# Miniprotein binders against Protein EXORDIUM-like 6 (EXL6): the designs that were tried, part 2

Target 1, 305 residues: Protein EXORDIUM-like 6 (EXL6), of Arabidopsis thaliana (Mouse-ear cress) (q9m8t8)
Amino acid sequence: REPPSQIPNGTLDLSLLWYGQFTPTQKERVHDFIESLNFDAKEGLDPKVSAWWKVVESYQERFEVKDIYRQKKSNRTVAPRIKVKVVRSYVDEKMKYGKELTMGNGEKLVETAIGNMSKVVPVVLLSAQVRAHGVGFCDGTCQHNALAKIKGQKEPRRYIMVSNPEVECPGECAWPFHTADKGPRGMTYQPASGEVGADALVIQLATGLADLATNPDLTKSLFKSETTPYNDDVKKNHESSSMYIVDPATKCTRVFGSGAFPGFTGRIRVDPITGGAFNSHGINHLKFLIPSIWDPKTKSCWTPM

## First folded at step 3 (miniprotein)

Design r12 (from q8 with Q15L D19W Q22L R23L D26F R58L D62Y R65L E69M)
Fold by ESMFold2-Fast, scan of step 3:
Formats: sequence, structure tokens, C-alpha cells
Structure r12 (fold): chain B 305 residues (1-305), chain A 81 residues (1-81)
Amino acid sequence: as target 1 above (305 residues)
Amino acid sequence: SDRTVTVEVTVDSPLMAHWIALLMSFMARQMGMTVRIDVHNGQMTIEITGMDRQTAELIAQYMRLIAQMYGATVQITIDES
């Protein structure tokens, strides 16, 4: 009955752990995306990343309507706010646990991202060469979003784990920047950043943040257990079935614009100079392609355009 | 034997590029084919895969007709798998 308490006072403090080697573009892209979630300048271009984040914020349903007669695109007075910021960023370029991660290694990385901080949300980002076993990456899922039992803490901690799919499974987890490997092998586009991995990481992080913010306690999630056969090395390293959670952003998988269908993103924009695909604008005139999110009011996937 | 149709189009409008992309995706889906689109310096490259030679030639003719209707400059090649 009570709203989930993992987002105190409308702030979401992220602690990032970069595991492996990342390009400057990949790191900047993730940071710029996070800063763009709360960027709501009137002079900025529409649609905004912050408009997408306002849909996420609306799930908290403790509205304070201050001006019901004003019909402005910013709509800033209608919904409660969640301020997202990075409070810590740690790099493990040498990969303490190697390139093959067990679920236990993943839990240790989550603990490392938390450090001594009681109220942060750990975000673990895995480089393109890293394989995480037992979390369902490239085997039905493209991001991992769960609760972790932290030694010495009374309450479990919500965390996000994303991986650069560019090497392991671009056909599953980097569409529309790569031809899809299941269903219609539809339309592809160039990433707005110029790097498939950078924009794919943003899509996965966006999905994880939306799922976390709309359902911090996982009480509204549909648990899906996967007993899919693993390859031989995964079976040796982790024998447990993969379990993942389906939340509002996950309901709109591969939907980026209105009119989407299998093989087609829906209505999006393409930069005529770079060919980069986008559906939203953020800080410093940056362009992002972000996934749709389920809107319970309209019973459909909300799209930026 | 599978063929790949490569269409190179000069586009001076983002809207035109978007509409061509939508049309190509729809057509490929209806015909059980795949499409990859790249845009660089105002030139759009469309690769359509999963068809035989006769179908590829029909698609090429259709693409030339669309290009003519839109006043676009187009170059089309058909390659072996």
C-alpha cells in the first residue's frame, strides 16, 4: 500500500562502476544521458529526454497540480520529481574478476559500487569483452535489474547492471543499430554518438532506470524464470536458471516511436549529416534514442513522437 | 541463390530520408527480406538482402521509379550473396 521507499525525497543518487575498458565516448554518453533526465530548458529542442523522465515520475502518483489550466509542453507543475545524479564513478579497467563473471562476481561488483554509501543505487557497466553468466544477458534479456542482499545491511539493495552488447549479441541487444537476429530482420540506423556500444548502453541504462523508478520494490513486476540451455562454458560457471523482471519499460521492448511493429522502430528522427537515429534531445544539444515506456493511463507504450 | 540490392540515394532532406527508411522497412517486412540503412554526408545507402535475382531486378526497377517521382539521384547495384 505504501509507495516504495528506495527513492527518498525524490532523489536518485547513482554510483557507477565501469568494469573493463570503455571509450571516452561511451563514458561521456552515459553521463550526458543521466544529466539530460532533469534538463528542462525552455530553449531546448523537443522532444526532451526530460519529457520521457516525467512519464517515469508520473508512476509515483502523488501529484501536486499547481496550474491545471496551463497547457504547456513542459508540463512541469503536474508530476512529482525525481532528481537523478551521479555521486560516485569508479573504474576497474584491469577487471578484478576477469572477463568471465559468475553471479557471485556480479554481486561483489554491486557491493564495490555501493562502497560505504547507504542510499546510493549501484550501476554496474560491463565492457564489450566481458561475459556475465547467470543474469540472462544475450539469452532473452539486455539489462539486469534486481535486488541484492548486502552483507551487514538489513534491507536488500536495488541495482542495475548493463553490458555493452556490441561484441557478444548486437543482433539481440543493439537493435536498431544492428540487424535483429530474431523475428523480422528489419530496419537499422546509425547511432547518434557514432558508436553502437555507447548508444546501446544508454538504451539499456534507460530501461533499467525506468524500471527501478516505476517499481523500486519489484512488487508490481512479473517474474519470468528462464531455464534456457546455456552454452558449455556458462553451464560450468553458473548452473542456476536465469530469472528476470518485466516492468513498464520492458513491456515496450523495441518500441522507439509511434507506429512501431516487429522490424520497425516507429517514428524517429535521423540526423541528415551523420545518419544518427534519435527521438529525444538532452543537454548541450545532444541527441538520444531512448526506449518507450508503458503508460497505464493510455494503456499503450508512450513514445516521444 | 540469394542476392543483395544496394541502393545509393542522395538526400537533401531529413524528412525524405526518414520516409524512404519507413517505406523500405515496410516493403522488406512484407517480402520476408532484411534492410540496412546508412546515411553519410547526405548520401543514403540502403542494403536489401534475402531475394533471388528476378525479385532483386523488380525491386531495383521499383526503386528507380520512386527516385524519379521524388527527384532523387539514385545508383542501384545487385550483388551475389
Scores: ipSAE 0.000, ipTM 0.126, lowest interface PAE 19.6, mean pLDDT 73

Design r13 (from q8 with H18L Q22F S25L D26W R29Y T34V R36Y D38T)
Fold by ESMFold2-Fast, scan of step 3:
Structure r13 (fold): chain B 305 residues (1-305), chain A 81 residues (1-81)
Amino acid sequence: as target 1 above (305 residues)
Amino acid sequence: SDRTVTVEVTVDSPQMALDIAFRMLWMAYQMGMVVYITVHNGQMTIEITGMDRQTAERIAQDMRRIAQEYGATVQITIDES
């Protein structure tokens, strides 16, 4: 009934498709990060990955007020919880469509990730040797968060596609673990996992998940409610793009801590033993570096520290 | 011709490296400079490019002062880009 893009049931069931060769560390880091989104045990170290996810969840407070013309149903605003879990993980190690993906081939991978499942969010992860054309990877973006028209389904399906930038564009998509290609090159750090491709993949996935969860109804842009002549009148004077077109992780690109500026991540922690950079803790006391997200309550990029 | 200032700092902790890097990056950012910083095994290397010799000498002096404020061992070189 309800498409995953609206998350009204408080769950995001992810179907992962690993396209190409990935290390065990890359796969483990992605799974551990996802499990960490809902890990809020008292014995866990702070700041938590789950504290970052609670900021993402807080965006749902605005969607409880569905219509400014209707009487408010609740006498208080509560942020819904969003439980994230992996329900399928499929590996295409031999790369069915080769190393050079067209937009059409990428869409077929999204369909493969969905399979026969009615409510999953497909996540396609591309290995380091794969090049996806037409999606803007390595030209201002490192993840593709969009809608796919699925054969036999009335509603389009929201998906995430993540590129592994280790070979093609590490300066664009693996900062701060690699030297930046544009602007101030700034400071680089060691990844907490020991692998640039693993920790960079987590950053890109985190960005895609945050943008998906905070802007789940991308179909409203397809109906052009702001530009359609028949829907233009009084509604355009009350329109707020912040509820429908805000990509809060993308809005805070390259910000990981307080006091960030071009070339500097902001204040983060560095593990004294491994040298690994992090700003949050997850399950099993694992350390993650996750991107900042825009907080409309403070009108600033929220960071774990 | 353009000069490159290379600063090599021996740091006693990752926090010290971050604090020194913050100050040097802030200075470079204010001046619109191209900056590259790496930290590996207690050694921080900072490269700033795209300046004339006179500006490079002033930047090198400022960076030496910053490193010395933290008690860090520092080596600075100015090369032609």
Scores: ipSAE 0.013, ipTM 0.424, lowest interface PAE 7.8, mean pLDDT 76

Design r14 (from q8 with E57L Q61F R64W Q68L T73V Q75Y T77I D79T)
Fold by ESMFold2-Fast, scan of step 3:
Parts: sequence; structure tokens; C-alpha cells
Structure r14 (fold): chain B 305 residues (1-305), chain A 81 residues (1-81)
Amino acid sequence: as target 1 above (305 residues)
Amino acid sequence: SDRTVTVEVTVDSPQMAHDIAQRMSDMARQMGMTVRIDVHNGQMTIEITGMDRQTALRIAFDMWRIALEYGAVVYIIITES
């Protein structure tokens, strides 16, 4: 029947591994972004990063709650909350496996991020010093969110891996803060933090967290049944249709300002003081640019602006 | 396990269907895959079967991107075969 929520207790406990040298700005931006996912105070400016995260959270709302005896109530518009927090942060500034990583080295970094913790999501962050082609970056891919088989554990572990693209592949993975190699060739925007790498890491992490939260089990379809999801009767059920969509949140085009490229969605605003590009607000009046996300309820790419 | 990628696109004209189908077919052929395409009542269904999980995600992403370039309403499903 209808499966339970895939995010236990509505929490994502992140264990960060910083591989290589990062600036204070890069580390602060990542932490501030994560804290901003759950920031919903009235004194904050709108639209909020947390409004974007509420769209992600809405993917957990798969059930119609009916009183079987009265049949009087369906689910109303409050999705389950997903609290995201950093529970562990480790730094390998000397880069144990060097600057040129293999897939095997990437797997060892994931294991290092997990450490002795049974219920954390490992997040590996690669510095600009790293040549990340060997772990699958820069050839059409700007973030990894996948499953890793961990020695001695029965269940594979979900992980996120992001890389600072400033040096290796800025034209693929640092848009819109760098000229795109392919696709929109409009105006290059200034990063709100003042550092291309810091804001590019946020975009990659946002994409990885959205994918993880909307599809936490990559080994299974959202619907487990002898009936295939392409059965017409199943597809007609609007509530059930979102259960059959895999990674829809991360399949939207990146947010662009008006006139940047026909067919791309959303708006980008410029801070008149810093010149920085943004579409959302977080903690401490910080501004963030985050990617568009698919909203299965409206069947469209949703943007904060 | 093997995966099947099913793409459903709401199309408003035969020309739109043809253009999207051609782009998606070309992309799939470049990856060495064969596609099945059906059009019924303004709905176009594209199906590719027999790929691993990572390949299915890549194909789904590329097909989603193509559909969005046309402003099409698109629904993508990945199933375990």
C-alpha cells in the first residue's frame, strides 16, 4: 500500500568532511545555508531559503489521512518537517589521497565522513585544489548524491559529495557566477558572498540535499508493487503520481534573470550594496542563490522569486 | 537491478511531439539505447528499458532538460525492472 515517510524522525544529521583548503567564507556559507533551511522567523526577509525547503518537505506528504469510520478528513497543507543540522565536521587540509582522486579514494572519503556514526548523512566537500574528474565531476556532473556500500554494514549509505568548481570546471559548475560552457550565455552574476566557490558550493549542496530528501532510497522505486508505475490506473491517481517521480526536484533548469535565456525559469535579484545575485534570504539577513525545484503539486519548476 | 525510464509529455501539437521525440531519441541513440515512443490523446510516452540506476538517472535528467526547453509539461518515472 502507501509506504511510510522515508526520512526517519524528520531529521537529516549531516557529517561534513572538508577535503583540502577552504576559506572561512566557504565554510561559513555552507553552515549558514544549512541553518537557513530551517529558519522561518517573522523578522526574516522573504522569500526565505526555508520556503524552498518546504517544497522539498512536501514530497514526504504522500498519505491521505482518513478516519475510516467517518471519512471526514484528508491531509491539509502542512508537510512533515525535515530538520537539517551538522552534527560532525572534520577537516583534511593536507589531502590524505592527494589532489587527483579516484573513485576508490572518493569512497574512502565517504567512509571517513561517516566515521563511527550509524545515522548520519556523510557530506564530502572537495576544495578548489582537488581535481575531481576522477570521482565523476566536471563531465556533465556538478554534484553527487548516491549510495555507497560500506564495509561491515548491511545497508548502503546515502551520501552527498560537492566540489568547489572555480579552478577545474567553472563553465560547467559555477554558473551563473562564471560564463557557461554550454547553455545560457547571458550576463555573469556576482556571488552574494563575494566568492564564486562559496556560492557554487551552496548551489551544489542545495541540489544534493533536495535529491536526498525527495528520494532517500536510490535502490527502490517510491512505489513497491507487482504493478509497474507505468500502469495507467496508477498514473491517474494524482496523490500517488508523486511517489513514482524520481529526483524531480533536481531536474529543473537553473534559475536565471529575465532575458538571460528563453525557456529558463525564475528571477535573480541583485543586492544594491554588494552587487551579489540572490533569490532568497536566510539567517542574519544573508542572501542566497538557490536552484529551482520541481513542485509536483503545481507540476512546474518552483523558484523563490 | 535493471531500470526502466518512462517519460510522459503533454503535447499540444503533432509538431511539438515530433520535435521533442526527435531530440530525446537522438540523445538516447548517442548513449547506445533504443527508445519506444507512443502518442495517444495529446500524451507522448517515451520508454527506455534495461539500464542500471546511474544511467537511468542521467537519461531522466537529460530528457527532463529537453522537455523544459520546449516549455512542455513533463512527468518522469524510473522503475525497477
Scores: ipSAE 0.000, ipTM 0.176, lowest interface PAE 12.5, mean pLDDT 70

Design r15 (from q8 with Q22L R29L T34I R36T D38Y H40V)
Fold by ESMFold2-Fast, scan of step 3:
Structure r15 (fold): chain B 305 residues (1-305), chain A 81 residues (1-81)
Amino acid sequence: as target 1 above (305 residues)
Amino acid sequence: SDRTVTVEVTVDSPQMAHDIALRMSDMALQMGMIVTIYVVNGQMTIEITGMDRQTAERIAQDMRRIAQEYGATVQITIDES
């Protein structure tokens, strides 16, 4: 009955490693998205990327309420904040390990991203031409969250790895900007940035950050989910089990708005001229499409609109 | 016996397609039906399953009304599923 861990010190200091060639748009979108996680200015447009991040932050609040020593009065409790910032950005355009990465090569890239920094979260971003083996990309997952052993450190380091899926598996990992490979072909939209890779990277990073922030130790599970219901009374329980059993925050990855169903994003905004899809706003009035997040308090996917 | 309603709508913009899909989502959720959608070259196909013939005919009528609100060309078929 171990409670889930909190993010230490309420900060996520990210060290980015860009592996391969990226466009300026791809780099700018990732940086702007990260800065938008904590942007909550009154003059900003709603819904905000920061409203989505507040749902992620609320995972900390949910479990803190169960601490009987802290509940001696029923007054308003401010939800803990998680400040996210980029403290380092490194580019390896020439790809020191080539275009085909083994899991070991990926771990060395993680070490490179960490450098000599004791409290950073390494984020490895792979360009469209790179293939990472053994991490499950394009085979049921679109981002990789794991632990790496770091020389000279007793505790393993949590890291995120994302890849531009535009070439390898757009149908798996770039929907709704590309026709889906599984299930209904679905509705597709133009990316708000004008580049499929840029907006797909944002979706993968959003998922990775949410997973990291809601499950920082990786080895802990909030609640166990069963793959099959034991009794026949609850047939096809896999889709609706989320109503009863709290799973990872990222189980809403293909839901972008209220009323989603297979092939349809749910309620989002669509630019009437370009068809660009978005469900949130960040800094400088920038538009982003980010996946919904599971809310254990309501036992449903929280949607921006 | 279950019916499948197939709606083919000519859409002139991604916003129009999104608006129509959202209205279909609202209807399907209230009635417990399964909906799938895809768009190819401005032609939107919506398939709705899990209803009897009478309900299918009502859905077809509602779809025609929605398409008319947008001035869209629509073709609707009802088949056994």
Scores: ipSAE 0.230, ipTM 0.690, lowest interface PAE 4.6, mean pLDDT 78

Design r2 (from f8 with Y6W R36E I45L W47F Q75E)
Fold by ESMFold2-Fast, scan of step 3:
Structure r2 (fold): chain B 305 residues (1-305), chain A 81 residues (1-81)
Amino acid sequence: as target 1 above (305 residues)
Amino acid sequence: SDRTVWVFVTVDSPQMAHDIAQRMSDMARQMGMTVEIDVHNGQMLIFITGMDRQTAERIAQDMRRIAQEYGATVEIYIDES
């Protein structure tokens, strides 16, 4: 097993591209979440966002251990750290490619986020009015991870694309802050930030970051999931796309706490004053609702509580 | 095999939530079941564990009856493993 090529020296440098108009709350929420991934101060409240990130980091431990058996010497410790930081944040409020993005337009936004920087992970964030075609948003997915072939670069670049689902598909991609479109209507909660879009963006970004950090090259399967196509054409297309392979955060979709089931998040906290739902704490006493991730050590979806 | 019954109730007041919770808790206790209730933002989630399928189906029917007595809207599901 090769070491993660997208996480050099245990750092994950993010280049953000904000496409369209975002509220200050939405931008601050995303930045605060990213900073919270490495916030592990003793005086902070538990459970921490950083405890969730330590589960992600534990996947890197497995790669390092496997490499040792191949007579490859590594000077990484048993508990390696992945330091996540924003190294660039660019705003395109005018939306250069308009509100309807083709897959090609999305690739150009990824290139814009990379700029002239080597070793950055581009994160494209789409405002509520933007529609991205060809990436599956609101049609079975709420965030997009992929590899992009960058013109003039030898290796393909891993990227993340997330969209504020508030306008396009809140029932699919903003649960539990909005009633679900499918299955039991179940319990809904208020977003801790006061804005559905801000907390939904955090959930989608968290999923994308976890999946990226645990499977950075997309060339290895960590899990297999069953696909259920309903006709021959759909089945053939699904087989071609390798939809049987899921990343750890995607494997635990709609699980936020212990005892989760369709329509119920599992055990979480609710702020008694604001009604805001959370299962973790970050910097500046901020509260976040973080999606569960698969833990290979326990063979289950890890939850903060 | 043990089943779980999930009940999602839409309530319009804290008093309605209290009354429904009390009725459902009393029923579950009489049947020797463990019950947990979560109330938030006009919605109530009740889950009851530790029963076989036939008992779960009976409890589901009784839960629907209780919710309808209060004029509450309700969705009920049984764990099918």
Scores: ipSAE 0.034, ipTM 0.580, lowest interface PAE 7.5, mean pLDDT 78

Design r3 (from f8 with Y6F F8W R36E I45Y W47L Y77F)
Fold by ESMFold2-Fast, scan of step 3:
Structure r3 (fold): chain B 305 residues (1-305), chain A 81 residues (1-81)
Amino acid sequence: as target 1 above (305 residues)
Amino acid sequence: SDRTVFVWVTVDSPQMAHDIAQRMSDMARQMGMTVEIDVHNGQMYILITGMDRQTAERIAQDMRRIAQEYGATVQIFIDES
């Protein structure tokens, strides 16, 4: 119905559930990335993680003008901000449901991350030894975001699930930090954190957050309006219309910089001391490699460099 | 130093991909070069190795010409390493 109302007061309050054993680097990297989304880095430390997040934020303006208001807000030069923060972090180091998760087990982990909170986005992070079945990990996708029907709640809840791919499918979900399993034998780089799993988790989480923030009403109500920007044929197929805007980061998979093609990340930087690959800067002078986002205005993947 | 030419081609049909791949493969083989061609999801990538910069620039021009004859969109990169 109202895509902006799914992000109340312009905030995304995340509830993290860490399932299995994670290194301190993996946990710190995820937290630092999240904090970097709203950090306006000083001049000379461009590109910024926050500049990438501003592209995500710009989708709110497009939806508001086209679908809700039928108005062109030419007086605005900047889209509304979305503040992202971690409000809860829970650790299940003992792995309550074991190392082989069914889709039902995954849904229970989502419920655990939500707890009794009405306005949080659950983020389930799976350690390298865990396999999640039925969500497509390592079989065409590297992250999962969807809507879950929560017992005792009337409205379905949007969630994100990511897995550390370094044991199960590094060639599919940890490139460019690992040799690709398909396509040309391209270049590989060192992860900026020194850990493949830590930087791979950041890429998967970035993709999930961008897809969630650009279409918070996944498959429901956004395209119900007679005033959608799509033609009549596209409007009749709500799933097709949803797919075109729900996956801006997923549509740009394996694109990290300008001029990307299979086997090449596009233009990025390499830290001369660590050899670590990055295309953006965040808090405390930290460096991140984050995926490109589809820009519907230019019909291309927006890249940090 | 040895250069690598990377070519990304957007193709409209499997037949177009086959025809372009055949022509590019034939050209590279006549020049004594190693060529790898892969097609995935309407995208075709071509990797040519073992040439100097001048030869790489010539190959890039030849690839653009072949793609243009088929009306295909092409992006070419020469590895500077």
Scores: ipSAE 0.000, ipTM 0.184, lowest interface PAE 14.5, mean pLDDT 74

Design r4 (from f8 with R3E R36Y D38L Q75E)
Fold by ESMFold2-Fast, scan of step 3:
Structure r4 (fold): chain B 305 residues (1-305), chain A 81 residues (1-81)
Amino acid sequence: as target 1 above (305 residues)
Amino acid sequence: SDETVYVFVTVDSPQMAHDIAQRMSDMARQMGMTVYILVHNGQMIIWITGMDRQTAERIAQDMRRIAQEYGATVEIYIDES
């Protein structure tokens, strides 16, 4: 019927659970980013957040070897669209399970985000004071995208979990708004929103949404050896590895523009008034910095500029 | 010049695709090659870099043999990097 990696009916209905205390800027920034994924007005500024989302949408197609190998520029078939929207938002400011989350607590938060809805993607957002165990945050990853077995449901549910890294590990998960803990220290920039946590949450959510949309069945979990080009920790521990799994959402980690290298984002823009870094535009002339995504048609990290 | 071998594997079973990719990757790694694997919408794309033309042709032949053992259809292309 449908390929395993296709999003059914071209809609992605998100149910958000905000766990802990978030600023109005953090909540507004996440909502504005989501709305910007489908903003494609001609009068809007380029490059658009929606142009990045179109690359993600193209993953619903099967590619011919000639199309990927020869990079056919004349393929004018319109890629299927994925309409993204928030259908529910719940706030747990008092943190029912406290500030230290086990995997079991995390699964209960996913269940809370789902509620009684059969066709939503739960997105759990953790405030800066929360520590989630067993998900790899601040230990090689900055977002968690997985399957959860939900009590009373036959099929496991795909979910996204992101955490504000501002307190726990800004050097690992808030670059380029904070100096990196590993590798070349490189250049840092001001966040376009004025808050490190708000723009870091957007980057983590962008990665999570791309991962979900390009691999909804989580087939990457079938492979044991995964490496990223930029991660110096992997280089130290896996110098003998000659196999690389290309995960579209993570292949281009820390690439934001053309010409990127360790410590440098690549070509981006800086707002002359605020100093804020960005590579894309969304609704209401808002500016966002979003990570590059692997494009199988060009066999490269697609960058907005 | 360093050649690259591209292999496109399309199968109805994710498990079959994994088994084929693992066999092809193991073979290439034993030959000292760097292997990249991308999973894309029911298709598994493998490319191997860092070899001369004669080695690329031998690897392509071995990959066709592996696919045949699984009853799978593959498309293989050799490109100068």
Scores: ipSAE 0.131, ipTM 0.615, lowest interface PAE 4.7, mean pLDDT 79

Design r5 (from f8 with T10E R36E Q75L Y77W)
Fold by ESMFold2-Fast, scan of step 3:
Parts: C-alpha cells; sequence; structure tokens
Structure r5 (fold): chain B 305 residues (1-305), chain A 81 residues (1-81)
C-alpha cells in the first residue's frame, strides 16, 4: 500500500532543529515556505508553491504501481497528496558541538530532532558560521539527504540537512542572490525576503524535500516501466522497457524558469518595489524563488513559469 | 580558450523567431560555425561554442544588432570558463 520508504502515504511530519544563530526572517521564511506547500486557495496568486509540490507528489503514484496495466488505470485519478507539517521546532543557539561538525555530531543532531517521535522526518538547519564535514556542502551539493544510524535501533533514519551558504559558499549555493563561482557570472537578483540566507535556505530545503519525496530509498533507479524507442538495430516503432537513472531533485539544479541556461535563471518575476526575485506565491501573499523539479511525465524540468 | 556565447531573446511571434534564427544561422555559416537554437513559448535560447573571447565579443555584438532590428528583448552572456 505504501511505497517502501520512511515517508507515510499522505503525510510528511517534519521536526526542525536550528543549529546556531538564525534571524527571525530566516526562521519565518522556512516556516512559511513549508506551510505554502499545501496552500491551494482558488483566489490565491499564481503560480503557486503548491503547484510545484503537486509535481513532487505525483512521484508517489510511480512507487505504488506494480505493473503497466495498473499504471495506465491509475492515470485516470488525482495524484496522491502529501500534507507537510512542522510538528516540532528545536533551537540550539549555543551550538553544543561547536562550529565544526563531524558526521557523528550531525547524527547526534538528527537524534535530537527526532526525540521520541517514531514517524517524523528530522530537518537539521545549520547557521551561516557552521561547517559540516563529510556531507559535500559547497563541493557539488547544497543540501544533504541521507540515512543516520540511530543508537538503539537497527534501521537508520532518513534525514535532511541544509546550511545557510551565505558565508561558506554563496557563489555555489546562494545563486542567483550572489554571483556564481564558476561558469557565466550573469544574472543576480535581490532575495524576496531581503536576506540572502533566508531565501537560500528555502531553495536548499525545497531541494531536500523534493529528494526525500522523489527518491525515498536513496536510489537513482526511477524508471522501471518506461519504454523507449529502439536504436537503429531494431525495427521502427518497436519499444523496450528501459531503466533510467535520474535524480529528480538535483537534475534541474539552478533552473528556476523556462529557458534557463548557465548564468540565467529562466523566466522569473521581479517585485518592482523590492527588486526581489520570485517564481511562485504562497500563504499571506508571500513570494518565493524555488528550483525546478524533474517531471518524468513530460521528461523535462518543470518550472512554475 | 573555448568560450560559449549564450543569447536569450523574447520573441513576439513564430515569424519573428524564424527570421532571427535565419539571420543568426546565416551569420554562423559565414563564420564556419554552428548555432544551437531552442525555442519555447515566446523564448528563444541561442548558443554557440568553441571560440576565443574576441570572436565571442564580436558575435555578441552581431546578435545584439540583429535583436535590435526586430525590437526584441535580448540578454547576452559570454562564458568565461
Amino acid sequence: as target 1 above (305 residues)
Amino acid sequence: SDRTVYVFVEVDSPQMAHDIAQRMSDMARQMGMTVEIDVHNGQMIIWITGMDRQTAERIAQDMRRIAQEYGATVLIWIDES
């Protein structure tokens, strides 16, 4: 009934652990983004953050289908919904493990975020001054989605870790709010919140949540029932089942709108009063810039605009 | 060193996209280069790879001139990696 993952069908309960000093804007921005994932009011402004989340939700349909006949029939129904909720928020402003985190220290923070909750997904958020070792931040990735060994338990727990990149690697993980470290140094924009760190945290969390929901088993094998045209060696119009290796949450990294290319976000909006960049709307008329997500139905990076 | 020229153009119509693409393809042919063009929903993305910086700057100038002739909005970027 449920996919073989740690995400219960229909719910995603998050336990946040804020490690270090965060501004009120940073905390409010993350909270408002999470609440906006399920905001779908008819009178709300489009495009919506929730429209992006519906693409993520559609992946649940793929994990529940066992054969091609069932898959064809299920395409006639609405995709499963994932209700995202923050059930706990803990703050460690004094940083009990200091500013340099080992993998072991990170796992202890995950344990702290879990507490006594059996069905919660821990989200560890690191302040701008914290350095997490062994997780690849600022060296090919801007979020960490992994399994932590929980003391006294046989099975490891899935978690998300994000870091405010504003001090450590803004050119890699805070673009387009900061000039890029490599490649074209073209488009930069003001963050909609007024704080680079706040909007960068939202981008990293969006990627982490998408990775969790689209790759629950931490595998790169997502298309087991896809058919592709044969090459020149086989008759035309013949198809075979092919396994594609994709990473939906990261395949579209740095794509925010249609027509994106290195150095250009693609089509987005800019608030004429604040200069803030956005491609989606959430609760309370808030504006967000969120990264594209791979859509296996269209075989392209889905963008809000 | 290899450079890539990226051009983003907003076009008002399929005809405008065709005309701009034709002009840029003709320019590339004169220079012995190949232009890659992608058109989607009123946006045209053009890129040319494999040239030095001075050639890239001349191409950028030519592309801006062509876009201006059509009144098109254009963003041009030269990759320095």
Scores: ipSAE 0.000, ipTM 0.221, lowest interface PAE 10.7, mean pLDDT 75

